# VH-VL binders against q8ixk2r445to577: the designs that were tried, part 360

Target 1, 133 residues: q8ixk2r445to577
Amino acid sequence: FFGMLQNKGLTDYCFDYNPPDENQIVGHQVILYLCHGMGQNQFFEYTSQKEIRYNTHQPEGCIAVEAGMDTLIMHLCEETAPENQKFILQEDGSLFHEQSKKCVQAARKESSDSFVPLLRDCTNSDHQKWFFK
Below, E stands for the ipSAE of ESMFold2; O stands for the ipSAE of OpenDDE; V2 stands for 0.75 times the mean of E and O plus 0.25 times the DockQ between their complexes.

## First folded at step 18 (VH-VL)

Design d7 (framework fv_cosibelimab; at its last fold request DockQ between E and O 0.95; V2 from the best seeds 0.82)
Fold by ESMFold2, fold request of step 19:
Structure d7 (fold): chain C 133 residues (1-133), chain A 121 residues (1-121), chain B 112 residues (1-112)
Amino acid sequence: as target 1 above (133 residues)
Amino acid sequence: EVQLVQSGAEVKKPGSSVKVSCKASGGTFSRWAISWVRQAPGQGLEWMGVIIPLFGTANYAQKFQGRVTITADESTSTAYMELSSLRSEDTAVYYCAKSRYYGRSGVFDYWGQGTLVTVSS
Amino acid sequence: NFMLTQPHSVSESPGKTVTISCTRSSGSIAYHYVQWYQQRPGSAPTTVIYEDNQRPSGVPDRFSGSIDSSSNSASLTISGLKTEDEADYYCQSYDHSNKHWVFGGGTKLTVL
């Protein structure tokens, strides 16, 4: 799967990556923003290793969640996907993080007009349903 | 660092076309968003459109739809803007500019030197 | 599908502070970052503020940006005015409806 990774409940919002330095992609949080359809910072690939890759940059970025955290941040991809970079996109649209046993949910950032993907206990909420287009 | 170098000034007749080039260096051209912005004498900045070379995606301001074509050649790291059916109101300095990201964070952090296009008979 | 409205001109004395406004006609100014550019005659624009209030390397800290949600506007503030600050200034933001970028009409700053 590749393209815009969109949320069912928060319509017209995509995974979006805007590190402060476009050449230093490691360690910043993935956000949600209105889908623009132009590729680039909203283009992601879901791989056979269960990675969500940011392929617009070389070396490639892979989304990870560090131990004890609930935020999705960018790491460099590795030859063998580390456990904290593995997500299962299930048939019902849920995006399950294997290591934490939690699901990715669209959430409003407190004190902000911004939305972000966060790990939460898995539910049937449409805010935990994702698809590529 | 990033540099954008544009082709030289041109004088054109009404009804003809012009193609301005913008050669990029100092980074990974294919993943950039390259916009074209023009400025008529004594007027403000006017966004014309954009291309993202890696995806081949382009978007044009409504005012220029049907007259402007923006393209990119990844092998030479060069973007082009072609404006057809020229008229005197198209006399302007045409800039290329690189933005960091499309959408939310679209700062134009590098600009070409500008290309004066004069449309006169 | 919106306009960014700036005053046509502003003036102020050296050493003083000036504020240039940029009002968004529809949609919230806070949802999309505002950039500010300086342009001297005969030159390409240069960035003085990006992402509402961030300064690029080399821009003096007397340049600052802010957002006022109640008036739906952004502001560029220049303190300690110098004659070298005399230029045209443009704000810029994103139009999601058309997926375009929009510039304000520009403000001529005169330092007398």
Scores: ipSAE 0.628, ipTM 0.872, lowest interface PAE 1.6, mean pLDDT 91
Fold by OpenDDE, fold request of step 19:
Structure d7 (fold): chain C 133 residues (1-133), chain A 121 residues (1-121), chain B 112 residues (1-112)
Amino acid sequence: as target 1 above (133 residues)
Amino acid sequence: EVQLVQSGAEVKKPGSSVKVSCKASGGTFSRWAISWVRQAPGQGLEWMGVIIPLFGTANYAQKFQGRVTITADESTSTAYMELSSLRSEDTAVYYCAKSRYYGRSGVFDYWGQGTLVTVSS
Amino acid sequence: NFMLTQPHSVSESPGKTVTISCTRSSGSIAYHYVQWYQQRPGSAPTTVIYEDNQRPSGVPDRFSGSIDSSSNSASLTISGLKTEDEADYYCQSYDHSNKHWVFGGGTKLTVL
């Protein structure tokens, strides 16, 4: 699967990645923003290694969850996907992070009108449902 | 350093077409968003459209839809803007501009030097 | 669709501070980043502010950007005005409804 990773509950919002330095894509947080469908900063790929890969850039980035964090941070992809980069996009649309055993939820950023994907306990909320478009 | 170098000035008749080029250097052309922005004499900046070469995706301002075509050649790191059915009102300086990302973070961080297109009978 | 409205012109003496406003007609000014461009006579535009308040390298700290949600406007402030600051200034932001970028009408800054 590839393209925009869009949230079901938060209508018209997609994964979005805009690192300050376009040549240094590691270490910044993936956010949610209005889906534009042009690819690039909203283009992601779900791979057979269960990665969510940002392959617009070379070397490619993979979304990771760092220890003790609930945010999605871009790391470099590795030949063998590390445990903190493994996600299961389930048939019901839930995006499950294997290591933390939590689900990715579209959430409002604290004290902001912006939105971010955050790890939360798994529920049946549409805000935890995702699909590629 | 990133540079955008545009083709030279054009003089065109009404009803004809013009194709302006924008050659990029100093970075990874394919992943950028290349926009075209024009400025009529004594007027403001007007966004015309954009292309993301890597994805082949393009979008145009409604005003120019059907009359403008933006293309990109990744092998030469060159973007093109073709405007057809030219009219006197199309007389302007046309700029190409680079953006790192599309959408919210849409800063035009580098600009071409501009290309004057004059449409006159 | 929305428009970004700027004053047509502003003027001030060297050493003083000037502010240029950019008002968004629809949608939240704070939700979509605002960029500012400087265009000196006979030259191509250059970026002076991006993402509301960030300065590119090489742009002096006399230039600053801000957002005012209450008035749904962005502002470019230039302190310690210099003759070289005389230029046209344009704001720009994103229009999701059309997937477009939109420029303000521009403001001519004259240094007296």
Scores: ipSAE 0.921, ipTM 0.959, lowest interface PAE 0.5, mean pLDDT 96
ESMFold2, look of step 18: ipSAE 0.588; ipTM 0.856
ESMFold2 (binder alone), look of step 18: mean pLDDT 91; pTM 0.936
OpenDDE, look of step 18: ipSAE 0.159; ipTM 0.778
ESMFold2, fold request of step 19: ipSAE 0.475, 0.605; ipTM 0.822, 0.866
ESMFold2 (binder alone), fold request of step 19: mean pLDDT 92, 92, 92; pTM 0.940, 0.943, 0.943
OpenDDE, fold request of step 19: ipSAE 0.908, 0.014; ipTM 0.955, 0.651

Design d8 (framework fv_cosibelimab; at its last look DockQ between E and O 0.45; V2 from the best seeds 0.00; counts 0 for: pae E 8.5 > 2)
Fold by ESMFold2, look of step 18:
Formats: structure tokens, sequence, C-alpha cells
Structure d8 (fold): chain C 133 residues (1-133), chain A 121 residues (1-121), chain B 112 residues (1-112)
């Protein structure tokens, strides 16, 4: 799949990646922002290796979760996907992180109107459902 | 460095069409979003539409739907904006602009130099 | 369907501070990122603030952006005002309902 990765419950919000420098795409957090279709910062590819690739840079970025963390962070893609970069996008729209056995959920940052994707225990919430557009 | 270079100024008669080019360099053109924004003399900025070359499909502001066509040619890294049925109020500087490449969501971080289109009889 | 309202002009002396407002007519300004562009005479616009309060590389620290939810407005603040700051300034945000971008009407900054 390729395009904007949109949340079902938080309508019209998409994965968004805002590195401050084109040469420093690693180590920043993935956020959610209103889907606009105007910038490559909202374009991701779900690969056969179960990666979520950031396709606006070469070498490409792959979304990962560091051990013990719940935030989605950009790493460089590797020839063979590391375990912390593997997500299962299921037919019901849930996005399951294999290593942690948790699902990606749209969540509000404390005290703000900002949103981020976070790992949470899997539920049937629409905030844990994702699709490409 | 990312650069957007536009075609030169044009003088057109009412009822005709104009096609402005925007050549990109310094990045992966197919993965960019290129918008067109115009500015009539003494007026503010007005968004016209956008194309993402990878998808090949453009989206247009409602005001321009039916008169504007935005296209891209990946082999030359060039985007185009064509405005038809020109009127005197279409006299403006037309800019192309790129969506943020360096992580700024929803902004245009690089702008072409602008192309003056004058519609006169 | 919403408008971004800016003062038509502002002026201030060199070395002082100016603030340019950008008020959103409907919907919460805090839910949508605001960008600011500078346009010097004869030049294309350039980004000075993105995502409410972030600065691109090369933009001086004296430029800052902020959001005030109580007045439903964004602000561009320029401290230590220099004559080179004389320009038109535009705010911008995204219209979620119509899926297009909205610019404010622009503010002419005069440094006297």
Amino acid sequence: as target 1 above (133 residues)
Amino acid sequence: EVQLVQSGAEVKKPGSSVKVSCKASGGTFSRWAISWVRQAPGQGLEWMGVIIPYFGTANYAQKFQGRVTITADESTSTAYMELSSLRSEDTAVYYCARSRYYGRSGTFDYWGQGTLVTVSS
Amino acid sequence: NFMLTQPHSVSESPGKTVTISCTRSSGSIAYHYVQWYQQRPGSAPTTVIYEDNQKPSGVPDRFSGSIDSSSNSASLTISGLKTEDEADYYCQSYDHSNKHWVFGGGTKLTVL
C-alpha cells in the first residue's frame, strides 16, 4: 500500500513526519496531522517486509518503536527489516506491532490539540484503525 | 539545494490560454507536491491547486475548477499550470511552490521566482 | 469556509518589537498548523514560521510565532526590528472541510 495513512476514528488525520533537516531524518517522532495530500511528509508505503516506509528521502526511513517505548520513531530502513520495524496492517484496519504485541492508536498529547500515534493494548476502537488513501 | 525555475513573462489576449512551466532540481521530483499560487497586482496570495507527480492527479481550488489544468512531466522534472479563457482579472504573478521537504507539514518551503502573465487587449 | 484576518498594515521603529495577528473566523486555531510567509518587494514569498512556532534554517531568532487559543489567533512577532524586515507578511492554514489552503489577506510592515 502507498499513500496517506489515515485514522478511521480521528477523521481526516494522517501519519505525518516533519524532520527539521533533509539530512537528519532519523530519530524524530511520527505525528498525526490533518490530511492534505500536498506534501510528501504524509506519504508512506507499507511493504512486503511489514515496514512502514517514509518515501520522501533516499535512503528511505522506516518507522520503529524502541524497546520499552510507545512512540513511533524514524529509523533508516535496512535490507532485512529489524523486529522493531515490523507492523501488521490487518484486514480490519488494525496496525499491530509484532515485537511489542500492541496496536497503533491515535492519541491526543496532554494539554494540547496535537495528536500522535502511540502503541496501546489492542482493542476494537476506531482510533486503532488505519487505512491508506 | 532545492530550486524551482519558472518560464518567462507572457502577454496574452482575453479568451486565450497560458501555460506556465516550473522546472525542479535538487531532489526527488516524483515525490514532491507542487502547488500553484497567484498574486494579482496589489493583492494577496491565492492558492490554485496542487499536483503530486507520483500520483499524476491534480486537485484544484473550487474557484479555478474547469479553467485550470495542472500537470507534471517526471522525465524533465517539470510541472505545468495552464489557465484557459483568460480575462483581465487573470493578470497576476503565478508562482509554483513545493510542499515541505524538511519536515514542515502543510507549508510551502520553496517558491519559484514567479511568472507575470498580463492579459490585455 | 473560515477566514484568516490580518491587519492591513503595521509600523514600528528599528530596534523595537512588532506583532502581526492572524485571527481565524471559525474553528479552533489550535487544531490546525499556521504558517507565516515573508514577501519582500519584487521577490517570491519565503517561509519564516511553520507549524505555529518553528523556524526554517536561516531565519533569525528574532522572528517567533505563537498561538493564543483564547483569542483564536496566531501571531508573528519580530523583535529587534531591522529595516530589512520591511515586507508583506501572510499567515496560512488548511481548510479541512474544503481540502484547500487559506491565506490571510497580508500585512504590510513598515519600518520607520
Scores: ipSAE 0.012, ipTM 0.596, lowest interface PAE 8.5, mean pLDDT 85
Fold by OpenDDE, look of step 18:
Structure d8 (fold): chain C 133 residues (1-133), chain A 121 residues (1-121), chain B 112 residues (1-112)
Amino acid sequence: as target 1 above (133 residues)
Amino acid sequence: EVQLVQSGAEVKKPGSSVKVSCKASGGTFSRWAISWVRQAPGQGLEWMGVIIPYFGTANYAQKFQGRVTITADESTSTAYMELSSLRSEDTAVYYCARSRYYGRSGTFDYWGQGTLVTVSS
Amino acid sequence: NFMLTQPHSVSESPGKTVTISCTRSSGSIAYHYVQWYQQRPGSAPTTVIYEDNQKPSGVPDRFSGSIDSSSNSASLTISGLKTEDEADYYCQSYDHSNKHWVFGGGTKLTVL
């Protein structure tokens, strides 16, 4: 699966990543932004290694969850996907993080009008449903 | 250091075409979007179109649709803007500008020096 | 689609504070980043604010950006105004629907 990773509940919002430094693509938070359908910062791939890969840069980035955190942070992809980079995109649209055993939910950023994907306890909320478009 | 260097000034007659180049250096050309923005004398900035070399996709402002063509050559890190059927109203300084991506901030972080295109009979 | 509206001109004395507004005609200003560009006579534009309130390296702290959801507008504020700040200033945002970049009409700032 590849393309825009769009949320069902938060209509018209997609995974979005734009590092401030073109030479430093890791360490920043993945956010949600209005889907624009033009690739680039909204182009992701779900790989056979269960990675969510930011597939528009070399070296490629992979979404990771750091210890104790509930945010999605970009790391470099590794030849063998580390445990904190493994997600299960389930048939029902839920995006499950294996290590934390939580689901990715579209949420409002604290004290902001912006939105971000956050790890939360798994529910049947449409805000936890995702699909590639 | 990222730089956008544009081709030199052009003088054209009405009905002709002009092609302006914008060579990028100091970064990964294919990773960015290159837009063209013009400014008529004493007027404001007007977005014309954009290309993302990585995807090979271009988009144009409706005003210029069918008359402007934006292309890119990744091998030379150069973007081009061709405007046809020139009119006197097309007299302007034409800028190329780099943006990091589509659809988020849309920030132009680097600008070319501008290319004056004069259309006169 | 949408438009960004700026005042045609503003003026202020050195050392004072000036604010340039940029009003969005439709869509929420809170959901769409606004950039500000400075253009001195005979020069290409340069970025002074991006993503509403972020400053590129080299931009003085005197420059700041903000948004006001209630008025659906963005503002560029320049404190401690200097003669070198005299320029045209443009706000800009991105139209997701049309995949277009949209500029305001520009504001001429005169330092008295």
Scores: ipSAE 0.017, ipTM 0.642, lowest interface PAE 7.2, mean pLDDT 91
ESMFold2 (binder alone), look of step 18: mean pLDDT 90; pTM 0.923

Design d9 (framework fv_cosibelimab; at its last look DockQ between E and O 0.81; V2 from the best seeds 0.00; counts 0 for: pae O 7.2 > 2)
Fold by ESMFold2, look of step 18:
Structure d9 (fold): chain C 133 residues (1-133), chain A 121 residues (1-121), chain B 112 residues (1-112)
Amino acid sequence: as target 1 above (133 residues)
Amino acid sequence: EVQLVQSGAEVKKPGSSVKVSCKASGGTFSRWAISWVRQAPGQGLEWMGVIIPYFGTANYAQKFQGRVTITADESTSTAYMELSSLRSEDTAVYYCARSRYYGRSGHFDYWGQGTLVTVSS
Amino acid sequence: NFMLTQPHSVSESPGKTVTISCTRSSGSIAYHYVQWYQQRPGSAPTTVIYEDNQKPSGVPDRFSGSIDSSSNSASLTISGLKTEDEADYYCQSYDHSNKHWVFGGGTKLTVL
């Protein structure tokens, strides 16, 4: 799958990546922002290695979760996908992070009206359901 | 460093068309969002449309739909804006402007120097 | 569809503080970044504030941006006003309904 990775429960919000330095994409957090429909920083690819790949930049980025953390962070893709970069997009739309055994959920950031994808215990909430468009 | 250099001033007759170029340097042109913004004498800024060269997609303001065509040539790192069926009201300075990303994160961080297009009988 | 409304002109003395408002006609300004651009006569605009309150390198600390959700407006504040600050100022935001950028009408700042 490829395109805009959207949330079912938080309608019109997409995965969005906005590194402060265009040439240094590693180590920044993935956010959710209103879908603009033009690809670019909202364009992601789900690969056969179970990666969520940000490939509008070279070298390509892959979404990862660092040990003990619940945030989605950009790492460089590797030839063989590391365990912390493997996500299972299930038929029901849930996005399961294999290493942590948790699901990706759209969540409100602290006391703001901003949103981010975070790992949470898996539920059947529409805020844990994702699809490409 | 990022630079946007536009083609020179033009004088046009009503009913003709104009094509303004915007040559980019100092970055990854194909992944940018390049917008065209015009400013009539003594007036404010008016967004006309945008292209993302990598995806080859353009989006236009409703006011200009059907009269404006925005294109890009990745091999020369150049964007183009063509405005047809010119009227005297189209007399303006035309700017190209870059945003690194489309949408919320894509403020116009670099601007071309502007191209004066004068439409007169 | 929304509009961004700015005062047509503002004037103030050197050393004082001026605030330029930018009011959004519909939808909450709190959910949409606002940018501010400075334009001197004969020159292209330049960014002085992006993403509500962030400054590019080289923009003086006396420039600041803020959001007021109760009035649905953004503000550009220039303290310690200098004669070099005399310019036109535009706010800008992104219109998700139409997928395009919207500019305010512009404010002419006179430093006298």
Scores: ipSAE 0.201, ipTM 0.715, lowest interface PAE 4.4, mean pLDDT 88
Fold by OpenDDE, look of step 18:
Structure d9 (fold): chain C 133 residues (1-133), chain A 121 residues (1-121), chain B 112 residues (1-112)
Amino acid sequence: as target 1 above (133 residues)
Amino acid sequence: EVQLVQSGAEVKKPGSSVKVSCKASGGTFSRWAISWVRQAPGQGLEWMGVIIPYFGTANYAQKFQGRVTITADESTSTAYMELSSLRSEDTAVYYCARSRYYGRSGHFDYWGQGTLVTVSS
Amino acid sequence: NFMLTQPHSVSESPGKTVTISCTRSSGSIAYHYVQWYQQRPGSAPTTVIYEDNQKPSGVPDRFSGSIDSSSNSASLTISGLKTEDEADYYCQSYDHSNKHWVFGGGTKLTVL
């Protein structure tokens, strides 16, 4: 699966990544932004290694969850996907992070008008449902 | 150091076409979007269209739809803007400008030096 | 589809503070980044503010950007105005619906 990773509950919002430096793409938080359908910062791929790759850069970035965090941070992809980069995109649309055993939920960023994907306890909320478009 | 270098000034007759080039250097051409923005004498900036070489996709302002064609050659890191059926109102300085991404930021971080296109009978 | 509206011109004396507004006609200013460009005669635009309030390297601290959700507008503020600040200033944002870049009409700043 590849393309825009769109949230069901937060209508018209997609995974979005825009690092300050194109030559240093890691270490920043993945956010949600209005889906624009033009690729680049909203172009992701779910791989056979259960990675969510930011597939517009070389070397490619992969979404990871750092220890003790509930945010999605961009790391470099590795030849073998590390445990903190493994997600399961379920048939019901839920995006499950294997290591934390939590689900990715579209949420409002604290003290902000912005939205971000956060790890939360898994529910049946549409804000935890995702699909590639 | 990123640079956008545009082709030289053009003088055209009404009804003809003009093709302006924009060569990018100092970065990975395919990573960015190249937009074309024009400015008529004494007027403001007007966005015309954009191309993303990486995806090979172009999008145009409705005003210019059907009359403008934006292309890119990745092998030469050059973007092109062709405007047909030229009118006197098309007399303007035409800029190419680079943005990192579609959508979120939309910031044009680098600009070409501009190309004056004069349309006169 | 939206427009960005700027005042046609503003003027102020050196050392003073001037503010240029940019009002978005539709959609929330809070959800869409605004950039500000400075353009001197015969030159291409250069960025003075990007992503609402970020400054590129080399831009003086006296330049600042802000947004006001209540008025759905962005503002460029220039403190300690200098003669060299005389230029045209353009705000800019992005239309996700139409996938268009949108510029304001521009503001001519005259330093008296």
Scores: ipSAE 0.016, ipTM 0.642, lowest interface PAE 7.2, mean pLDDT 91
ESMFold2 (binder alone), look of step 18: mean pLDDT 91; pTM 0.934

Design e1 (framework fv_axatilimab; at its last look DockQ between E and O 0.89; V2 from the best seeds 0.84)
Fold by OpenDDE, look of step 18:
Structure e1 (fold): chain C 133 residues (1-133), chain A 120 residues (1-120), chain B 107 residues (1-107)
Amino acid sequence: as target 1 above (133 residues)
Amino acid sequence: EVTLKESGPALVKPTQTLTLTCTFSGFSLSYHGVGVGWIRQPPGKALEWLANIYWRDTKYYNPSLKNRLTISKDTSKNQVVLTMTNMDPVDTATYYCARIPYGDYYFDYWGQGTMVTVSS
Amino acid sequence: DIQMTQSPSSLSASVGDRVTITCLASQDISDFLAWYQQKPGKAPKLLIYEASTLESGVPSRFSGSGSGTDYTLTISSLQPEDFATYYCQQHDNRPLTFGGGTKVEIK
């Protein structure tokens, strides 16, 4: 699967990554933004290694969860996907992080009009449902 | 200032189609994450959600009524239209349109509502 | 569909009283809960969204709390203008659903 990764609950919001420096694409947080389908910052790929890959740059980036964190951070992809980069996109649309055993939920950034994907306990929330478009 | 106002017939006969228009100002159903929803309230009863429409023309309907509901927008006129077919006296209620912020599911600004009575 | 059970259906209170209204969801709604105030002949007014975030312009005497399936609206010190009907609404899943309402009356 590839394209815009769109949330079911937060209507017409998509995964978005726009690093400040195109030559340093890792270390920043993945956010949610209005789905616009323009540029490369909303193009992601779900791979057979269970990665959510940001392949608009070389080397390629992969979404990871750092220890003790509930945010999604861009790391470099590895030949063998590390455990903290493995996600299961289930048939019901839930995006499950294997290592943390939590689900990715669209959430409001505190005191902001911005939104981010965060790890939360898995529920049947529409905000934890995702699909490629 | 954000404002919404519902307009349409105050009286509808059974089996007829209700058409309501929501005219708003202070915001636009353009590319900025806004939506408009319709909610109704029978006299002395609780609120019931009907349908939502968003700036990308994404639409959601209450499944219990979806076969009777159609929601559309005219961005250039700042209007949202709701049609409901096969009206019945049980559909008598005050109908509200309301703004939805940031692609969400709650309503931060409401119209004053328009009372619709279904009667022979 | 998610059922929202609101309690009590009505209560009597005096100015200055602490008032608590409860909303119970039939399933975990992940803090996606809004509270509205409605006065007779008027449209609902948004008070709180996402369980505890106060809408701009709403007095600080209003607060929301809870998690999972159980949520509460609290008015720390009831004012004369607070006598109204209050509704909870889950904004987690479609279809959107409201509680049955709580009428706050003057004692």
Scores: ipSAE 0.912, ipTM 0.957, lowest interface PAE 0.5, mean pLDDT 96
Fold by ESMFold2, look of step 18:
Structure e1 (fold): chain C 133 residues (1-133), chain A 120 residues (1-120), chain B 107 residues (1-107)
Amino acid sequence: as target 1 above (133 residues)
Amino acid sequence: EVTLKESGPALVKPTQTLTLTCTFSGFSLSYHGVGVGWIRQPPGKALEWLANIYWRDTKYYNPSLKNRLTISKDTSKNQVVLTMTNMDPVDTATYYCARIPYGDYYFDYWGQGTMVTVSS
Amino acid sequence: DIQMTQSPSSLSASVGDRVTITCLASQDISDFLAWYQQKPGKAPKLLIYEASTLESGVPSRFSGSGSGTDYTLTISSLQPEDFATYYCQQHDNRPLTFGGGTKVEIK
């Protein structure tokens, strides 16, 4: 799948990646932002290796979760996908992170008006459901 | 200041189509990332969700109402319109429109409500 | 569909009392729960969202707690303006569903 990765329970919010230097994409957090489809910040590819790739830019980035963390950050893609970069987009829309056995949820950042995708225990919440548009 | 106000007929006859308009101010469905929903409350009873519409025209309906509902918006007029077909006396209720922050499913500002009675 | 069960359906209390209202969901709703206050003849007013986050302008005597399926609204010291009906609403899944309400009456 390729396109904007949208949340079901937080309507019209999409994965968004806005690195400070567009030529250095590693190490920054993926956020959720209003879906707009402008520029390159909201386009991702879900690959046969179970990666979520930020591939509209070179070098290509792959979303990862570092050991013991719950935040989604950008790493460089590798020839063989590392375990911390593998997500299963289930038929019901849940986005399961294999290594941690947790699901991606749209979460409010510290009672702010800002949202981020975070790993949480898997539930049937619409806020844990995702789809490409 | 965020305000919403419902308007429409106070009385409709069984089988008729009800059209309700929500006119709001203090926010816009063009670029604010919010939505508007409709909720009803029969006299002395609990609240029932009807439909939501969001700024990018995404729409959700209560499936229990069997495709009787249509929601639309006119962004230039700051209006949301709910149409409910085949009205029945059990549909007698106060109808509210309310703002939905962020694309979520809860309601932070409500209109005063409009009472709709379905009777011959 | 997620069923929301409120208890009690009504209660009588005096000014200054601590009041608790319970809301039970038929499945885990991941803390996506809102509480509303409704006075006679008026529209509901949002008090709390995401189980425990107080809406702006709501007095601090209101608090929300709970997780999973079990949620509680607490009024730490009841005031005259708090006599109303309270509703919970899950904002976790479509369709959106409300509890049956809890009427808080003057004793």
Scores: ipSAE 0.736, ipTM 0.904, lowest interface PAE 1.1, mean pLDDT 92
ESMFold2 (binder alone), look of step 18: mean pLDDT 93; pTM 0.953

